# VH-VL binders against q0aze0: the designs that were tried, part 424

Target 1, 268 residues: q0aze0
Amino acid sequence: MKIILVNNRFKENTEKKAQEIAGQLSALNVEVIIDNGLDEPYAGTVDFIMVLGGDGTMLRAARRYGQRAIPVLGVNMGTVGFLSNIEINELAEYLPLILREEYSLEARMMLEVAVFQQQSLLTRVFCLNELLLRSNSPRMLSFALEISGQKLEPYRGDGLIVSTTTGSTAYSLSAGGPIADPQLDAFIVTPVASHIINKRPLVVSPEREISLHLLEEREAIIGIDGQIKMDFGAENRVLIKRAPHPLLMVNLKAKPFFTSIDRSLQRQ

## First folded at step 19 (VH-VL)

Design MM11 (framework fv_inotuzumab)
Fold by ESMFold2-Fast, scan of step 19:
Structure MM11 (fold): chain C 268 residues (1-268), chain A 123 residues (1-123), chain B 112 residues (1-112)
Amino acid sequence: as target 1 above (268 residues)
Amino acid sequence: EVQLVQSGAEVKKPGASVKVSCKASGYTFDDYAIHWVRQAPGQGLEWIGGINTYTGDTYYRRKFQGRVTMTADTSTSTVYMELSSLRSEDTAVYYCAREESYFDYLSGTFDYWGQGTLVTVSS
Amino acid sequence: DVQVTQSPSSLSASVGDRVTITCRSSQSLVYSEGSTYLSWYLHKPGKAPQLLIYDVSRRLSGVPDRFSGSGSGTDFTLTISSLQPEDFATYYCLQATHFPLTFGQGTKVEIK
């Protein structure tokens, strides 16, 4: 069995814990690859991915490995997150189940984001939560939104979010989008500080293709899962569609999504 | 308007503790980590540590480990830095600064800073 | 710890001059997916530091376009294309790729 351990090097003690877990797994005849984010993603065949960190670390793992149809387990190193299934102090208890493949899998849709300059593809990335188009200056954006070739009236405002249902509790929620059951497959399209009063969030089929481009030259950025930034100008176009494969999340313990989100909203 | 407002100047004896506050306003508190950076007289900027206001995770530079404690009070949007066992070398202006976060991801950039708090340690 | 060194430590310049400040790290600052966590700050006595450039080359909204950043890997540069009176200050780079976060020692830009 070959396992990738994905850890967050920004937290000082995470690397030490990853090495400790790697040693424990090696003693059980499991080959371990550590991915601390500095190197290219491991290109070889693996059986399982274990993410040691919070939701942000899981999002990075999903972008790097989510399209490979490999089981991914989130192991929380501190506070409870939405994408973690077990706590680090529970790992020893669940490790025999992991090694015997005694767990269920939950499929989470992902976005495929393709950025073009005219007809040339500049980059193609995948993400689990959302794409955010936003102004990088005090000036509002004017941009066009097309859904499956249907051209909507121009948008004016600070930006737009195209989110998965998993991402419904991230930036989309902050911008006024709905909370969605992550077991549903859908895109949520949420305006950010729209100047046009009646622009509402849209919930659309995951089979739709969504296209965005600027109508005026402005400084804008595309953000991916709050972590990757790409410059976006009037000569660029972005195409968003359902990624070929969902992220396969390991379920070792029942996840109380609705009670978890309810508590999270009341914490503030 | 985004603001980080720090508590006033402190004068302490060697061996005492000091607790400096940084009150945030004008943005969603949980979306930004708060870090502490100091400048001793005639020296450059030195990072002390930070706290992720959403996760509660703390990050301390090793030389301050065991002497520094950072806490966040979400209800008042205030972050505190307590430094104990003070020495004359701790005399400095202490700044808080915010760093955009996305859950446990940190952006690595300090876009807004507090006005600074002078801490003087003298006998 | 990753060492960050700036050069020069100080320089004298006149209004209208092109000023170049270099920041070098002992290790590569490239992180996951090509991100490079290197930012530049301006600091004046009695005032808080202020962000100028982040992610190597992105200018913060409101920062004059005479400020620009460039570089990759271990070598980074802040350029001021035409120095203005308000630009006489100390400049710091910050690396946030590796823990602990490390500032350069600073570069003082003073009137010639």
Scores: ipSAE 0.763, ipTM 0.894, lowest interface PAE 1.2, mean pLDDT 91

Design MM12 (framework fv_inotuzumab)
Fold by ESMFold2-Fast, scan of step 19:
Structure MM12 (fold): chain C 268 residues (1-268), chain A 123 residues (1-123), chain B 112 residues (1-112)
Amino acid sequence: as target 1 above (268 residues)
Amino acid sequence: EVQLVQSGAEVKKPGASVKVSCKASGYTFDDYAIHWVRQAPGQGLEWIGGINTYTGDTYYRRKFQGRVTMTADTSTSTVYMELSSLRSEDTAVYYCARSESYFDYLSGTFDYWGQGTLVTVSS
Amino acid sequence: DVQVTQSPSSLSASVGDRVTITCRSSQSLVYSEGSTYLSWYLHKPGKAPQLLIYDVSRRLSGVPDRFSGSGSGTDFTLTISSLQPEDFATYYCLQATHFPLTFGQGTKVEIK
């Protein structure tokens, strides 16, 4: 068995903890690869991915490995997050179940984001939460949105979010988007500070293709899961569609989504 | 209008503790971590640590481990840095600065800074 | 700790001059998916530092276009194409790829 341990660059003693866990797994005849984000993603075959961190660390793991149909377990090392399933102090209890493959899997849709310059593909990235198009200056953007070849009226504002249902509680929520059941497959298209009063969030089929480009030369950024940033100009176009494979999240412990989000919103 | 407003200057004796506040306004508090950076007289900028305001996680440079504590009060959008066992070499201007965060991700780029708080440690 | 060294430590220049400041890290600053967490700050006595450039080459909104950043891996450069009176200051680079975050020692740009 081969397991990747994904850790966070800012968690103090994370390297020490990862080495400790790797030692424990090696004693159980498990090969361990540590991914701290500094190297290219591990290219070999892998049986399981264990994410040591919060939701941001899980998002990085999803971008690197989510399309490979490998079980991914979120292990929280601090504050309880929405994408982690167990706490680090529970790992010893659940490790035998992991090694015996005694767990269920929850499929979470992902986005495929392709950025073009003219007709040439610049980059292709997968993500679990969202793509954000935003202005990188005080000037509002003017941009075109196409959904499955249907051209909408131009948008004017600070930007646009194209989100998965998993991402419905992230940037999309802050911008006025709906809270979506993560068991549903859908794109949520949420405008950011739109100057057009009638531009509403859209919930569309995950089979739709979404295209964005600027109508005026502006300083703009494409953001992926809040972590990756790419320059976006009038010569660029982005195409967003459902990724070929969902992220397979390991479920060892029941985690009630609606009760958790309700408590979070009541506290605010 | 984004603002970070720090508490006023402090004069402390060696061995005492100081607690500096940084009050944020004009943005969503949980979307940005707050870091602390100091500059001693005639020296460069030195990163002390930071706090993720969403998760509550703290990140301290080893040099300050055991004598620095950072806390966040979401109800007042205020971050505190307490430095204990003060020495004369802790005399510095202390700045808070915000850094974009996304859950436990931190950018480490400081786009807005507080005005600074002079802490003088003298006997 | 990852060491960050700036060159030169100080320089004298006149208004209109092209100024180049270099920042070298002891380890690569490239992170996941090619992200590089290197930023540049301007600092004047009695004022807070201010961000000029982030992610190696992105200019912060409102920063004059005479400021530009470049580089990759371990070697980074801040360029001021035509120095203005308000640019006489100390400049710092910051790496945020490796914990702990580390600043360069600073480069003071002085009137010639």
Scores: ipSAE 0.726, ipTM 0.881, lowest interface PAE 1.4, mean pLDDT 90

Design MM13 (framework fv_inotuzumab)
Fold by ESMFold2-Fast, scan of step 19:
Structure MM13 (fold): chain C 268 residues (1-268), chain A 123 residues (1-123), chain B 112 residues (1-112)
Amino acid sequence: as target 1 above (268 residues)
Amino acid sequence: EVQLVQSGAEVKKPGASVKVSCKASGYTFDDYAIHWVRQAPGQGLEWIGGINTYTGDTYYRRKFQGRVTMTADTSTSTVYMELSSLRSEDTAVYYCARDESYYDYLSGTFDYWGQGTLVTVSS
Amino acid sequence: DVQVTQSPSSLSASVGDRVTITCRSSQSLVYSEGSTYLSWYLHKPGKAPQLLIYDVSRRLSGVPDRFSGSGSGTDFTLTISSLQPEDFATYYCLQATHFPLTFGQGTKVEIK
């Protein structure tokens, strides 16, 4: 058995903990690869991915490995989060179940993002939460949104978010989008500070293709899961569609989505 | 308009503690971590640590572990840095700075800074 | 800790000069998906530091286009194409790829 341990660069103790866990797994004849984000994603075959960190670390793991149809377990290291299933102090208890493959899997849709310069593909990336198109200057953007070839009236504002249902509680929520049941597969399209006040969030089929391009030359950025930034100009276009594979999240114990989000929205 | 406003200058004796505040306004508090950076007389900038205002996670440079504590009050959009067991070498201007965050991800980029707080440690 | 060294520690220049400041890290600053967490700051006595360049080469909105950043891996450069009177200051690079975050020692740009 081969397991990848993914850890967070900002938590000094996660690197030490990853090494300790790797030693324990090696003693059980499990081969361990540690991914701290400094190297390219491991290219070989693996049986399981264990994420040691919060939701941001899980999002990185999903971008790197989510399309390989490998079980991914989020292990919380004391950070608040929605994508972790167990706590680090519970790992020893659940490890025998992991090694015997005695767990269920929850599928979460992902986005495939393809960025073009004119007709040439520049990059193709995957993400679990969302793509954000935003202005990188005080000037608002003017841009076109097309959904499966249907051209909407032009948008004017600070930007647009195209989100999965998993991402409904991230940037989309902050911009006024709906909270979506992550068991639903859908794109959520949420305007950011639109000049046209009646531009509302849209919930569309995940079989749709969404296309964006600027109508005027502006300084703009495409953001992927809040972590990757790409320059976006009038010569660029982006195509967003459902990724070929969902992220397979390991479920070792029940995690109530609605009560968790409700608690997060309440102020003390 | 984005602003980070810090508390006023402090004079402390060796062994005392100091608590400096940084009040944020003009943006969504939870979307940015706040870091603390100091500059001692005649020296360069030194990163002390930071706090993720959404997750509550703290990040401290090892040399300050055990004597620095960072806290955030979301109701007032204020971050505090408390430094205990003060020594004369802690005399410095202390700055807070914001850092775009996304859950436990931090950009590590400080686009807005507080005006600075002079802390003088002398007997 | 990852060490960050700036070169030179100080330089003298005249208005209109091209100024180049180098920042070298003891380890590669490349992170996941090619992200490189290196930024540049301007600092004047009595004032807070100001961000100029982030992610190696991205200029912060409102920063004059005479400021540019370049580099990869372990070697990075801040260039001021035509020095202005307000640019006489100390410049710092910051690496944020490795914990703990580490500033360079600073480069003071002085009037010739």
Scores: ipSAE 0.783, ipTM 0.901, lowest interface PAE 1.2, mean pLDDT 91

Design MM14 (framework fv_inotuzumab)
Fold by ESMFold2-Fast, scan of step 19:
Structure MM14 (fold): chain C 268 residues (1-268), chain A 123 residues (1-123), chain B 112 residues (1-112)
Amino acid sequence: as target 1 above (268 residues)
Amino acid sequence: EVQLVQSGAEVKKPGASVKVSCKASGYTFDDYAIHWVRQAPGQGLEWIGGINTYTGDTYYRRKFQGRVTMTADTSTSTVYMELSSLRSEDTAVYYCARDESYWDYLSGTFDYWGQGTLVTVSS
Amino acid sequence: DVQVTQSPSSLSASVGDRVTITCRSSQSLVYSEGSTYLSWYLHKPGKAPQLLIYDVSRRLSGVPDRFSGSGSGTDFTLTISSLQPEDFATYYCLQATHFPLTFGQGTKVEIK
C-alpha cells in the first residue's frame, strides 16, 4: 500500500506530524510519500491520499491528484473545516478502517479550466471550488459570457465566479451566490460587484460549457481555488467544463454539512 | 472602502502584556486572514503571525510561540494580538495587514495595512 | 528559516533615475504549480507599508507603471524606471513560500 501525505506549509507542527504518521505507517509496511507542495506531484501509482490540514490544503490536493480516482481523506489539525472528515487525534482510531478500505466515498465534481490565446491552448487546470475572473486595476471589466453557444448580454463589473457546488460556500457565497448541496452537480455563475442591476447568479447544468473573454483590454486575472493566479487579457479566452473525474472524498464519520452551514449563517 | 484601524499607542513595563486591536471595515471580515508585522526602532519588518478570521486557526513565528495569542471577533470585525512577557526588544510599531487571498489559503501577500500601533516597553 | 538578503542596503539617486533593487533567497521560492510567493513593499517613516508588486511580477491595482518586478527561483529584482520624489523610501521584499514568512532587511533609497 502506498499513501501520499499532503501537508500545510503554514502549520509547522504539520511537518513533524507528517513524519510521525509516515513512521507509524512504515512500521505497518505502508509506503509513504510526503507532498509539502514544493515538488511536482508524485507521478507513480498510489492507493490513498491523506490531507493534513484545512480546506486550503485539500484544494491543493484535489488539483494535484483529484483526477486520478484515488480516495482522499481530509484530516483536520485543529479546527474543523468543510472539507475535512476526521480530527488528527482520531486518526489512530480510524487507521485500521483505512488500511482495510472500510469507508464510503463521496464524489465531488471538479472544474476543468482551459485558457487559450486565440486558438492555442496555453494551460489546462482542474479545481474543486471555483474559477474567479477579476480586475487587477481600479477599472471595471467588460466581458462576454457564453453558455453552450448561447451569448449573454455583456457584463460590466469587477468580475465573475464560476463555481462547483462544493465551492458554493467559498467565494461565490461572499459574492451573493446560493448555498448548494455539495452532492449535486452544477455550475454556479456569480457576478462580482456587477454594475448591471439585473445580473443574477445562475445555476447551470454541469453538461454545459462556459466561455469567457474580455471585450476591452484590461488588466485582469483568473484565480483558481484562490491559490493559482493567471494573467488574462483581451487576446485570451477561457473554457470551463466539468472535469472528467470527480474528487473521491473519504467518509469515515457523518458530515454535518447543513447544520454546520446553518450555524455559520446564524452568527451575530 | 477597505480600512484597518488599530488601537492607540501603549507604554508597558517589562514582564507585562499588551493587547493591540485591528478593526476591519469595507469588506466581508470572515473572507480574509489578518497578519501581524512589527518594526523595532532602526530594524526591518518582521512577520509575527496570522489568523484565519473564519476558522480561528493561527500561525505564529516560532520565536513568539507561547508569548503571542491572536484572536478574531466576527461580531465586531476585530482582530486582536496579545503579546505577553514583554521585553525591551519588543518595543516596536505593530501593524495588522490583510492577506489578499480569500479564506484559508494565506498567500502571505498584504494588500491593506493598519496605521500601526507603537508599543514601548521601558522600565 | 529561509534567509532573504537585499542588495544594496542603501543607494542614492536623483529624480528620473532608473533604480534596481535585488532580493535573494537562501532556498527556491517556487511552490506548488509554479506559484512563487515573493512581494515588494514601500515603507516610509510614520506610514504603514504599501504593497507594490506580488507574485514576483504582478503590479498591485493603483501602483504606477514605473514599478516592475522580475526574477525566478532565488533571485528577484524590483525596478523603478524613472524615480519620482514620492519614491524616496525603504523597500522590502517578502518571501511567503516557506514558513515562517521572512522579509529582506530593506533597501533605503535616498535623495542624492
Scores: ipSAE 0.655, ipTM 0.857, lowest interface PAE 2.0, mean pLDDT 89

Design MM15 (framework fv_inotuzumab)
Fold by ESMFold2-Fast, scan of step 19:
Structure MM15 (fold): chain C 268 residues (1-268), chain A 123 residues (1-123), chain B 112 residues (1-112)
Amino acid sequence: as target 1 above (268 residues)
Amino acid sequence: EVQLVQSGAEVKKPGASVKVSCKASGYTFDDYAIHWVRQAPGQGLEWIGGINTYTGDTYYRRKFQGRVTMTADTSTSTVYMELSSLRSEDTAVYYCARDESYLDYLSGTFDYWGQGTLVTVSS
Amino acid sequence: DVQVTQSPSSLSASVGDRVTITCRSSQSLVYSEGSTYLSWYLHKPGKAPQLLIYDVSRRLSGVPDRFSGSGSGTDFTLTISSLQPEDFATYYCLQATHFPLTFGQGTKVEIK
């Protein structure tokens, strides 16, 4: 059995804990690979991925490994996030179930983002939460949105978010998007601060293809899960569709999404 | 308009504790992490640590571990940094700064800063 | 800890001059996925620091185009193409790829 431990580079306790867990698993004849994000993703075959940290660490793990159909478990290091399933102090209790592969899986849709220059593919990336198109200057963007070849009226404003249902509680929520059940497959398209045209968020089928391009030359960037940034100009086009494989999240413990979000919304 | 407003100057005796506040406004408090950076007289900038305001997760530089505590109060949009067992070398201007990254990922890029709080440790 | 060294520690310049500041790290700052967490800040006594450049070469919205950043791996440069009166300050680079975050020692740009 081979397990990847994904940890957060900013949390020294997660690095120390990853080393401790790796030692314990090695004693049980489990091969362990530690991924702190500094190296390229591990390319070999892997049976299980354990993410030590908060939601941001899970987002990185999903981009690196989410398309491989490998079970991914989020282990929280003290405070509860939306993407973790168990706490670190519960790991010893659940480890025998992990090693015997006795758990359920929850599929979470992912985005496939392809960035083109003219007709040439520059980059293809996957993400769990969202793609953000935003201005990188004081000037508003003017851009075109197409949904499955249907061209909408031009957008003017600070940007646009194309989100998964998992991402509905992230940046899309802050920009006025709806809260979605993460077990549903859908794209949520949320405008960021419209200046001239007041556009509403759209909820569209995950079978749709969404494309974006600038109508005027501006300094803009594409953000992926808030962690990767790419320059975007009028010569560029981005195509967004449902990724071929969902992220397979491990459920060892019932985690009530609606109770968690309700508690979060009471904080004001 | 994004603003971070810090509490006023403090004078403390060696061995005491100081708690500096950083009140945020003009954005959704829970969407961004806050870091603390200090500058001692005649020296450069030094990173102390940071806090994810949504989860409460903290990241401290080892030399401050055990002496520093960062907390966030969502109801008042305020982050606190408490430094205990103060020494004369802790005399510095302390800044809070917003991480530009959204969610709980720390990019370590600081787009907005508080005005600074002078902490003087003397007897 | 990853060491970050700036060069020079200080320089004297006149308005209109081209100013170049170098930042060198003891280890590569390239993170997986191609990200490099290297930023530049301007700091004046009695005021808070302000962000100029992030991700090596990206200007923060509102920062004048006379400021530019470049570099890769371990060697990074901040350039001010034509120094203005408001640019006399101390400049700091910050690496955030490796924990703990570490600043360079600073470069003071003074009136000649």
Scores: ipSAE 0.608, ipTM 0.837, lowest interface PAE 2.4, mean pLDDT 89

Design MM16 (framework fv_inotuzumab)
Fold by ESMFold2-Fast, scan of step 19:
Structure MM16 (fold): chain C 268 residues (1-268), chain A 123 residues (1-123), chain B 112 residues (1-112)
Amino acid sequence: as target 1 above (268 residues)
Amino acid sequence: EVQLVQSGAEVKKPGASVKVSCKASGYTFDDYAIHWVRQAPGQGLEWIGGINTYTGDTYYRRKFQGRVTMTADTSTSTVYMELSSLRSEDTAVYYCARDESYHDYLSGTFDYWGQGTLVTVSS
Amino acid sequence: DVQVTQSPSSLSASVGDRVTITCRSSQSLVYSEGSTYLSWYLHKPGKAPQLLIYDVSRRLSGVPDRFSGSGSGTDFTLTISSLQPEDFATYYCLQATHFPLTFGQGTKVEIK
């Protein structure tokens, strides 16, 4: 059995804890690969992924490994998070179940984002929460949105978010988008500070293709999960589709979504 | 508009503790991390640490580990930095600064800053 | 800790001059997903620092286009194409790829 431990570059104690866990797993005849984000993703065959950290660390793990159909377990390191399932002090209790593959899986849809310059593919990225198109200057953007080849009236404003249902509680929520049950598969399209009064968030089938391009020369960027930034100009086009594979999240204990989000919203 | 407003100047004796506040407004408080940076007289900028305002997760430079505590009060949109066992070399202007990255990702890029709080440590 | 070295420590310039400040890191600042976490700040006495450039070359919204950043790996440059009166200040680079975050020692730009 081979397990990847994904940790956070800003957490000194997660490196020490990752080494301790690696030692425990090695004693149980498990091979361990540690991924702190600084090197390329491990390219070999892997049976299981443990994410040591908060939701941001899980987002990175999902981008790096989410398309490989490998079980991913979020292990909370003393922080509140939506994407973790167990606490670090519970790991020893659950480790026998992990090694015997005695757990259930929850599928979470992901986005496939392809950025083009003219007809040339520049990059293809996967993400768990969202793509954000935004202005990088004080000037509003003017841009075109197409849904499965249907051209909508032009958008004017600060930008647009295309989100998964998992991402509905992230940046889309802050921009006025709806809270979506992560059991549903859908794209949520949320305008950012739209100048046009009738532009509303859209909830769209995950089988649709979404295309974006600028209608005027502006300085813009696209953001992926709030972590990756790419320049976006009038010569660029982005195509967003449902990713081929969902992220397979490990459930070792019940974690009810609605009470978790309700508690989060009380924090304002 | 985005603003970070810090508490006023403090004068402390060696061995005492100081707690500096940073009140945020003009954005959703929980969406952005806050960092603390100081500048001692005649010296450059020094990063102390940061806090995820949503989760309460903290990241401290090892030099300050055991002496610094950062906390966030979401009900008042205020971050606190408490520094204990003060020494004369802790005399500095302390700044809070917002991480430009959304949520719990820390890019370490500081797009908005508080006005600074002078902390003087003298016997 | 990753060491960050700025040069020069100070320089004298006139309004309209082109000013170049260099920042070198002891280790590569490239993160595995292609990001390079290097930013530049302007600092004046009695004022808070302000962000000018981030991710090596991205200008913060509202920052004048006379400010530009360039570089890769370990060598980075901030350029002011035509110095204005409000630009006389101390400039700092910051690396955030490696923990802990480390600032350069600063470059003071003084009037001639």
Scores: ipSAE 0.585, ipTM 0.821, lowest interface PAE 2.4, mean pLDDT 89

Design MM17 (framework fv_inotuzumab)
Fold by ESMFold2-Fast, scan of step 19:
Structure MM17 (fold): chain C 268 residues (1-268), chain A 123 residues (1-123), chain B 112 residues (1-112)
Amino acid sequence: as target 1 above (268 residues)
Amino acid sequence: EVQLVQSGAEVKKPGASVKVSCKASGYTFDDYAIHWVRQAPGQGLEWIGGINTYTGDTYYRRKFQGRVTMTADTSTSTVYMELSSLRSEDTAVYYCARDESYFDYLDSTFDYWGQGTLVTVSS
Amino acid sequence: DVQVTQSPSSLSASVGDRVTITCRSSQSLVYSEGSTYLSWYLHKPGKAPQLLIYDVSRRLSGVPDRFSGSGSGTDFTLTISSLQPEDFATYYCLQATHFPLTFGQGTKVEIK
């Protein structure tokens, strides 16, 4: 068995813990590849991906490895993450089940984001939560939104979010979008500080293709899962569609989504 | 021992530019972003922007866009902030701060700070 | 920009007092379930700011346990359970969920 351990090297305790876990797994005849985010994603075949950290580390792992249709387990370390399934102090208890492949998988849709410079593809990335288009200057953006070839009236505001249902509780929620059951497959399109009062969040089929481009030359950026940013100008176009494969999240213990979000909204 | 050491106080005339340095030691320079925060007399803290020391990518608050430039020199473990078209309201103590986050703006948390550099803009 | 408002702007207290400072944001600071990016800093004249609390409620290593943070969504509090002489300072909250990063305007804790 070959496992990738994904960790965040910038958190002092996670690097040490990753090395300890790697040693434990190696003692059980498991080959371990450590991904701390600095190198290219591991290109070889693996059987399982274990993510040590919070939501940010899980988002990075999903972006790097989510399209390989390999089980991904989130193991929480310190900060309570809602993309994690078990706590680090529970890992020893669940490790035999992991090695015997005794767990269920929860499929989470992902976005495929393609950015073009006119007709040329500049980059293609996958993400779990959202794509954000936002202004990077004092001027509002004027931009076009097309949904499966249907051209909507121009948007004017600070930006737009195209989110998965998993991302519905991330930036889309903060921008006024709905909370969606992550088992539902849909795109959520949420305007950011729109100057047009009647622009509402849209919930659309995941079979739709969404495209965005600027109608005026402005300083703007595209943000991916809050982690990657790239410049976006009037000569650029972004195309968003459902990624070919969902992220396969390992479920070792029940984590009720609705009671978790309800408690989170009421915490003080 | 992590330390950020900034350049000394500057006095500039309106319309001039100022370049403040922040020299890092005691850690791997390209593992952490460096942000800049200022405090004008009698005012609160104001975030200016940051630089990813590994990629060189920068992100600035809108009111400084076009006037601020942040650069990193890996060979000397030093970050620079240059602010141009100076006005009297730019008089402030400027701080550099280390960000442990591996992202450019999300989850920024400033665990170590420079001692501050007073920039005075007067005629 | 997400606006961050602290209250009170200033307060007077004596050593041993319990002090509570509030920070309110114009938009939710929840990035995702379990991910809320709000931190608290202590600032004294002539010195650099110092991190106390991050991720709403987590104390930085070495920060005394009299400092605690709590809150959710748009409302957050910093509590000092028993004020010490070295705690007379200005306190700032910082949100890092939305770009640009925004500080509260500060709360000055003065000796009574």
Scores: ipSAE 0.000, ipTM 0.456, lowest interface PAE 11.2, mean pLDDT 85

